# Ledger of designs, part 195: VH-VL binders against q9umr5

Target 1, 268 residues: q9umr5
Amino acid sequence: SYKPVIVVHGLFDSSYSFRHLLEYINETHPGTVVTVLDLFDGRESLRPLWEQVQGFREAVVPIMAKAPQGVHLICYSQGGLVCRALLSVMDDHNVDSFISLSSPQMGQYGDTDYLKWLFPTSMRSNLYRICYSPWGQEFSICNYWHDPHHDDLYLNASSFLALINGERDHPNATVWRKNFLRVGHLVLIGGPDDGVITPWQSSFFGFYDANETVLEMEEQLVYLRDSFGLKTLLARGAIVRCPMAGISHTAWHSNRTLYETCIEPWLS

## First folded at step 8 (VH-VL)

Design gg34 (framework fv_mavrilimumab)
Fold by OpenDDE, second read of step 9:
Structure gg34 (fold): chain C 268 residues (1-268), chain A 123 residues (1-123), chain B 111 residues (1-111)
Amino acid sequence: as target 1 above (268 residues)
Amino acid sequence: QVQLVQSGAEVKKPGASVKVSCKVSGYTLTELSIHWVRQAPGKGLEWMGGFDPEDGEPVYAQRFQGRVTMTEDTSTDTAYMELSSLRSEDTAVYYCATVSYDWKTGRYYFDYWGQGTMVTVSS
Amino acid sequence: QSVLTQPPSVSGAPGQRVTISCTGSSSNIGAGYDVAWYQQLPGTAPKLLIYGNSNRPSGVPDRFSGSKSGTSASLAITGLQAEDEADYYCQSYDSSLSGWVFGGGTKLTVL
């Protein structure tokens, strides 16, 4: 039998967004129990990510308990960060494959129509003034806002990303690293035509330096310091990078070719 | 699962030093936060210190500052606790333990314990 | 003596409910720091019983429960069994000492 699959949605999503993914899984892996977690849908996805992590944790614990052989996580967009945090705080998770589907794993620093809706009067260059304030951090988007020109503010004010990355020292850093390393495989999916994740390399833990030059995962301090286990995972062959062009952000979960190439191989 | 195996019992004279080891298995030492707790015969538990995850530096209980040294050898996955200027009141079972931090409330607890090392200080 | 105060001993008959109190102060439990509980069987190392005031690790029966209120915490054991005879310690963090603190321990005797 196939291991259960748990799906975590992204910003402003609902379970309906994953109807095609469910179809693909059912077709290629019949009998798979797939659970799309219907929590923090729509505008509720703007709630602080730690709150979301807690909610999703409560939902996944029973599922994991009934699946002693392990489960797979498919986490889309913002959901990928939620899942990563989830795996960091859970010392008893049994996740085999963690599939990060076009997630801003290293943060977001980009103006998109998507963000303009939330911050119509704010430009990318000025969003740090909002996001790194106490009230700004009450919004999920700000929890992974990563301004490369205001690194000090990011490190000091980010209440989520900087912590799960181990970029800011905190009492949980060692334990979270240990927990995260329990994952069997980390599957990173994204691509240059995403149009939302900025830079798109963030889905692969790449990100801007102070000059807005994109550096890859192996050049990041979090990797070099192995602050949350990326270097260790890579060393033991547990990281899979699956880039794909020609896919917009809202289509990652609904593309058959993407599914067959980047997702299906890790559902066995 | 995490396992902690400590060194054997020690008998020391007053004024001497003792160094207790704690070997980690299941996970690497770099993945764990090791702390030390002692227990005098018939008495309660007393936290001695450990490495602070916030800055990676050892933190010692005020009572033991200047007399205790905690170190780690990542190559052998072994943690060490050395206590100098031993006194009779240092006679106790010394435990190494992993420390976890509750992410919801930011509180520490000791989740895995070594079997303990009896240290006897007598003239 | 101990920063956290526990009764030296408690007793109960099999099947009964017993409670062990842990009284702290404004610098530890009262400051909002969580309480953990440990069970120590005779001649063994302590074992984590409760963490985060009321959470049970895997393998700990639900007849063990923890609670916290104000500057105090409590461990409750229902359906007392002979195997529960042990020493029990509460633990928290004290901001004034900048360190972790334990209670004095409670010896539980099953009659």
Scores: ipSAE 0.000, ipTM 0.467, lowest interface PAE 14.6, mean pLDDT 91
Fold by ESMFold2-Fast, scan of step 8:
Structure gg34 (fold): chain C 268 residues (1-268), chain A 123 residues (1-123), chain B 111 residues (1-111)
Amino acid sequence: as target 1 above (268 residues)
Amino acid sequence: QVQLVQSGAEVKKPGASVKVSCKVSGYTLTELSIHWVRQAPGKGLEWMGGFDPEDGEPVYAQRFQGRVTMTEDTSTDTAYMELSSLRSEDTAVYYCATVSYDWKTGRYYFDYWGQGTMVTVSS
Amino acid sequence: QSVLTQPPSVSGAPGQRVTISCTGSSSNIGAGYDVAWYQQLPGTAPKLLIYGNSNRPSGVPDRFSGSKSGTSASLAITGLQAEDEADYYCQSYDSSLSGWVFGGGTKLTVL
């Protein structure tokens, strides 16, 4: 029998958005119990990420408790950051595969329609003024805003991403690292045609330097210092990288070839 | 506001086809997702299919696959549902309805409904 | 048989509370899909009462409320009025059928 799958959605999403993903899983792994967490939908997806982590944690506990053999997580876009934090704060998670589906793991720095809707007169170059304020940190999208030209402000003001990436100290960092390292597989998925996640390599723990040149995961200080376990996971053979071109941001959960290539192999 | 006006009642013989129309007013058809739901006399509601609000492609209930075709004419803001190989058990009121997305709640729902079209299949 | 199970009938007196259940499975309500409720007066098209488990569209009085737990949902109607006499249908999405599904309907009689 297959391990249960828990799906965590992204910004402005609903359970309905994952109907194709559930169809693919049912076709290839019949009998799999799949639960899309019906929390923080629509505008509630703008709530602070730590608040979302607490709510999703309460929802996943009974599912994990009923599956002693383990569970898989499929976490889309912003949901991948929620899942990063869940794996760190839960002392007793039993996650086998954590499948991160086009999530800005090192942060976001790009003009997007979501930001234009929320902050219509802002450009990426000046959004740091809003996001790195106490008011801005009450919005999920600002929790992972990472301006490479104001890294000092990011490190001081980020209430979420800088802490879970170990870029700023936290009293629980050692325990968070230990908990995260219990994951069986970290499956990273993303691609150059996403159009929303900027840089797209953020889905693979790459990110801009101060000159907006992308440095890949192995050149990041968080990797080199092994702040939350990436270097250990890579050495263990537990990190899977699955880039795919030709897929837009809203199509990752509805592309059959992507599913067969990058997701299906990790659903035991 | 959005209004859906359906074509009039039809009487058909077994084996025939019926094509029901649903005219949209108060909005542009291209901005709406139209779905079809039927109800046999004294029975419950049954979803037949519709244009997926995210994909923009028609999707049909498994029970009707191969017998139903749903199309749209954007020049006349009219959606159509054609059901072929009619049987007596296809006697029902056929409704069109819009599927809308509420971004505040992240929810899809069937908000506007046509008045219904009675299709009677008799020998 | 309907995919979502509702009692065929419920009844109550004016001013009382009634609850209509909607029982699903792991492929629909249990998979995380939300529930909507529709009211159908005799000879009319269905009217949306509740969407997204518990949200009321404009114009629906707050004596109608929805809830969801596990694989089931409930519609509660308080302060029953004669005008509430109608058929009520729940609706969700089903991943095994790849489509929308309705309950069998519940006839509410106001005594």
Scores: ipSAE 0.746, ipTM 0.881, lowest interface PAE 1.5, mean pLDDT 92

Design gg36 (framework fv_mavrilimumab)
Fold by ESMFold2-Fast, scan of step 8:
Structure gg36 (fold): chain C 268 residues (1-268), chain A 123 residues (1-123), chain B 111 residues (1-111)
Amino acid sequence: as target 1 above (268 residues)
Amino acid sequence: QVQLVQSGAEVKKPGASVKVSCKVSGYTLTELSIHWVRQAPGKGLEWMGGFDPEDGEPVYAQRFQGRVTMTEDTSTDTAYMELSSLRSEDTAVYYCATVSYDWKTGRYSFDYWGQGTMVTVSS
Amino acid sequence: QSVLTQPPSVSGAPGQRVTISCTGSSSNIGAGYDVNWYQQLPGTAPKLLIYGNSNRPSGVPDRFSGSKSGTSASLAITGLQAEDEADYYCQSYDSSLSGWVFGGGTKLTVL
């Protein structure tokens, strides 16, 4: 009787990382079919996001086809961006709840251990030189790098995030908006103690201006212009914001209080 | 390069407890996740529990909850598994193994195993 | 009874191909958890043979391969050799049990 749940992981993740989430779902909604998509794991999570979208799309199609009542998506970290694109490119998705777990929806501008591993001598202020090159755009992490001090370069060079956010024009924008608007609920989760997603408000469509002052979703041009449907969804009552303090980036899928407060209510 | 060396065979009476050790060399225990797996004579492998590689806390199989305790002494690089209220069905070879994450594939596996410790429960 | 089902035995002649199946359910392999395979020679500890569905550790010959589909996984051994006589175990994680699970094991006999 419960709708199936599809889980899309993040950077350098494994299906094992979601064991607590699956346990919580089994406890509160016994009999729910939950599938963690076992694609682009480990180093493959660095593949370009459009390549990942294509692969995940092929995996979700048969699951959605077998569930005429609809499915729920739980998408973690960069996986939330994959799910954003899935909802836009799929003409026939039947997603009820799209639950975004601490995903950089407006992009990332912060040093992380992953970035220091890939580019050990680069600071966040200089990473634009690598990420906004054709070579850099072959890495997933650069596909959502959003330097607020080089916004012109981001708009021109981003092959993924600027396009799905409608920050740069694309021939498919109208169809992508129509498809995205078919989602039942957009549940946004994140918090100030994440420690990886910078600014953390990116998980709620907030982001830095040129002075690194955070502007919230309602002040963003993508919202004001309704580029892919955020303003329409908010007007329908379809956007849920669920911030929670005290949760680090790797703990969003393993905190029981967060699950009960932010996820469980949306798994009909 | 990781090696796991377990304590020697033990014979125990029903109702007693046994504590098996697993000494780590070639790596620091604090950087490893040790799990315990047993095998009754002529039977298959059975996971008992271990330190979760992501949480760092011990987790036990439901069947052993309440009578198994797994601990670590980082100063001696030694992991321990203590099983209480022993019965004949607990006669088995007990293995320690490392659970590690391969960043290239995004996968977990039990990659290094101790030689095993035979525990016989009889009167 | 094992949560993951394996045939108790398989056999083949030298040079032939054998496959060993591992059948799970929606709470383990079907939920997206990967499958590892272990080889246990008589009187020895298990040895990691395949991890994460299809990956070979250093030193494992390419005649050993793994695959996963739906709720099941398979281990394939080509060019069968006498040294391959052993017990083979599959392993996954199970969310209903909140723990790791092993298959019952398959004894491979090289005839």
Scores: ipSAE 0.744, ipTM 0.882, lowest interface PAE 1.5, mean pLDDT 92

Design gg38 (framework fv_mavrilimumab)
Fold by OpenDDE, second read of step 9:
Structure gg38 (fold): chain C 268 residues (1-268), chain A 123 residues (1-123), chain B 111 residues (1-111)
Amino acid sequence: as target 1 above (268 residues)
Amino acid sequence: QVQLVQSGAEVKKPGASVKVSCKVSGYTLTELSIHWVRQAPGKGLEWMGGFDPEDGEPIYAQRFQGRVTMTEDTSTDTAYMELSSLRSEDTAVYYCATVSYDWKTGRYSFDYWGQGTMVTVSS
Amino acid sequence: QSVLTQPPSVSGAPGQRVTISCTGSSSNIGAGYDVSWYQQLPGTAPKLLIYGNSNRPSGVPDRFSGSKSGTSASLAITGLQAEDEADYYCQSYDSSLSGWVFGGGTKLTVL
C-alpha cells in the first residue's frame, strides 16, 4: 500500500485548488489516502507562520500516528515553509518525502501581485520598512520577506525565516536541525517561469546577494554552515532538485508532466 | 446581488435536444462561474457541470460527457446548457447556479440559483 | 446512489434540535474538501444555507450550524421552526469523479 499523502496549501488557496493533484495521485497511485489540510484558508493564510505551524502540527500528528510506516508531504508555495518549520519543531515526525512545490524556501524579494494587493502603495525596495516592524511580522508574507539590501534588519527582525534557517542564533537551532534531518528525502521543485517566487531559485535555496546576484544553494551561508542540515542532507543524497520551465506559479499543482516527473516518483 | 433568470419550460421527444438559457444580472457573466444542476421529480440534486471557478474551463460530470454542452454569450450575459439525445430519465428541473469563492474564508459555494427550468421528455 | 449519504428523513417538534448527517469518503469530505448545505423549500430552488463546513451566508440565522469531522459532516438546527420544513442537501467536491457532488437529500418534517 502507498503511504498517506498530506498536502499543505499556499497563500489564499483552498482544498479545491489541489483537485488536479489529487486526481493525478488517485490515477497513478490508487488507494493512496490523500488529505489536503483545510486550515488557514483565504485571508487566514496571512496569519503569522508560527501560528500556522502550530495549527498544521495539530492536524498532521494524528495522521502520522495512524501511519507508522511514514507519510509524504506535498507543500505548495508558502506551505513549503510551513512544512519545513513543522519538520524542524517535530521531534517525532515520520515524513518520508518532503516535496517542496515552488516554495520560497530562502525567502521572497519580489514585486508580485500578492504584494501589490496587500501593500498597494509599497514598492519592493521599501517593504522592509513594513515587514521588519513588529506589526509587519504579524503577516505571513513578511515572515519570509528577505531583503538582500537590509540583511541586518532581516536577521534581527525576521521572526520566522531567519530562525528556521538558523541564520539567527536561538536555543532550539540544534534540536530543529536534528528534527529536520529525520526527513527521508527533500524534493525541491520550482522553475524560471514561476512568475511569483522571486527569485525563482529560492525554491532551491538559492537567493540574492547584496548585489542581487543569485547564488545557488551551495553558496549560501546556511548551507556552508549546515545551520539546519542542508549540507548533511545533500551529502546523504537526500536532496532532489527538480526544476521545470514553462510552469506558472498557480499551475505547479495542476500540471501532469510536472507531477509525473517531479512528484510521483516520491510517493511510493 | 446576482440574479439568474432561466428560460421557460420545455417539452421534448426522446432523441431530441434541449437548450436552456440562464441570463445573469447584477454582475457580468465574465465575473461569474455558472454551473448547472438538475433535479428529477421527487429526486435529489445532481451536478451536471459548469465552468471551473479557478481556470474558467468547462467541466462536465462524467455521466453527461459527450451529451452536454455548456456555453456562454458574454455580449448578452447569458449562459446556455444544451443536452442532446434526450431520454425520459432526463425529465427534470434544470437549475443554473453561480459558484463563487469567498476570499475571507477561502471557500467555494453555489451561492445564487436560477428559478429552474422544467424539461419534460416524453414520447 | 448518491456519493454523499444522507438520511432520507428527519423530524422534530418546534423548538427542538435536529441534526442531519452527511457521510462521504476519502475522495471527498475525507480528502479535505469543504461541505456546503442547501435548503430547498417546496416548489423552490435550493438556497445556500452553510458553506465551507460552518459558515453562514448573510441572512441565515445562527440556529443553523454546520460541522465536519473525518469523512462526515453534520447540519444542526436548533429552535426548530415550522418554516424549516424543507429538503436539505449536503454538497462537496469529489476528486475521484472530478466534480461536485450532492447528498441524496433529507426531508425535514416539523411535527
Scores: ipSAE 0.814, ipTM 0.904, lowest interface PAE 0.7, mean pLDDT 95
Fold by ESMFold2-Fast, scan of step 8:
Structure gg38 (fold): chain C 268 residues (1-268), chain A 123 residues (1-123), chain B 111 residues (1-111)
Amino acid sequence: as target 1 above (268 residues)
Amino acid sequence: QVQLVQSGAEVKKPGASVKVSCKVSGYTLTELSIHWVRQAPGKGLEWMGGFDPEDGEPIYAQRFQGRVTMTEDTSTDTAYMELSSLRSEDTAVYYCATVSYDWKTGRYSFDYWGQGTMVTVSS
Amino acid sequence: QSVLTQPPSVSGAPGQRVTISCTGSSSNIGAGYDVSWYQQLPGTAPKLLIYGNSNRPSGVPDRFSGSKSGTSASLAITGLQAEDEADYYCQSYDSSLSGWVFGGGTKLTVL
């Protein structure tokens, strides 16, 4: 029988948003138990990411306990960062495939409707003033705001992303790396027409330098230093990159061709 | 305030078609989707279909596929449900309802309902 | 058969608490899809009572509450009143049917 699949959503999503994904899975892998974690929906998706990690952790424990052969994670947008942290903080997770759907793994630096709603008078060039304050770090979107022109502030103020990426020290970094390395496959999905994730290469651990030139994963210090295990996973053959053009941010979980190409092969 | 007003009662013979309308006021069809739910006398609610609030395309319950057609006229803010090849088992009250997303909770709901249209299929 | 199972009837006296269950499966409530509840007074259209498991629309008193656990959901009514006498329906989405589903309905009688 197939391993259970756990789905973690992103900003303003509902379980209903994943109905097509669940239908595709049922068609190709009938009998798969799929659970969309119905937590931190709507405005609650703006709560601090560490708070979300704790809540999602409590929800995944009984699912993983019932599946000794392992589980798969499909994590969308902001949810991919939640899953990054889950894999690090759980010393007993049994995740086989971690499928990241257009998640800003190295952070976000772009104007979006979500930011305009939350901070209506701010532009991307000025968001560092809000996001890198203690108040701003109480919002999930600021937890992965990564201004390439104020990298010093990002490194000092980020309460989530800089820590989980090993860009700033944390007492648990060694244990987090060990836990993350237990994953069977890291499947990275994203593309140039997403329109929200900026730069879109953030979904593949690429990101802007100080001149807004994108440097790919292998040029990042977090990769070169192997801070949380990316270099080790790549050497094992455990990282899968599946870019696809023509897909907007809200369509990653509802495009059949994407599902068949990038997701279906990793759902044993 | 959203209000849904449905067309009047219909009496049809077996094999005929019926087209029920649902006029939306106080809001626009471009901002919400209309779904159709029926209820046979003394029985429960049965979802028939509607416009997917995320995709904007019509979706139909499996048992009605091939027999039902749902359309919307955004210029008049009116939704339609046409059911063909009517049988006596299609005798029911047909409701239209709005399906909307509440951004605060991240939830969908059938939040406003029309008054219902009684369709009687008699031989 | 209804894919969401409700007891056909439930009864209580004024001022008491009553609970109506809604039992689903791994393809609906168990898959993480939320549950809504509707109240239908005799001769009227259904009215949204609870959405997203536990949220109340404006105008619904707080004596109505919803909860969800595993493959099941429940509606609780405290301080039962005569005007609560109605049919109650749960609703969720079902991925195996690719559509919304309703429970069979529960007739609440206020004694």
Scores: ipSAE 0.759, ipTM 0.886, lowest interface PAE 1.5, mean pLDDT 92

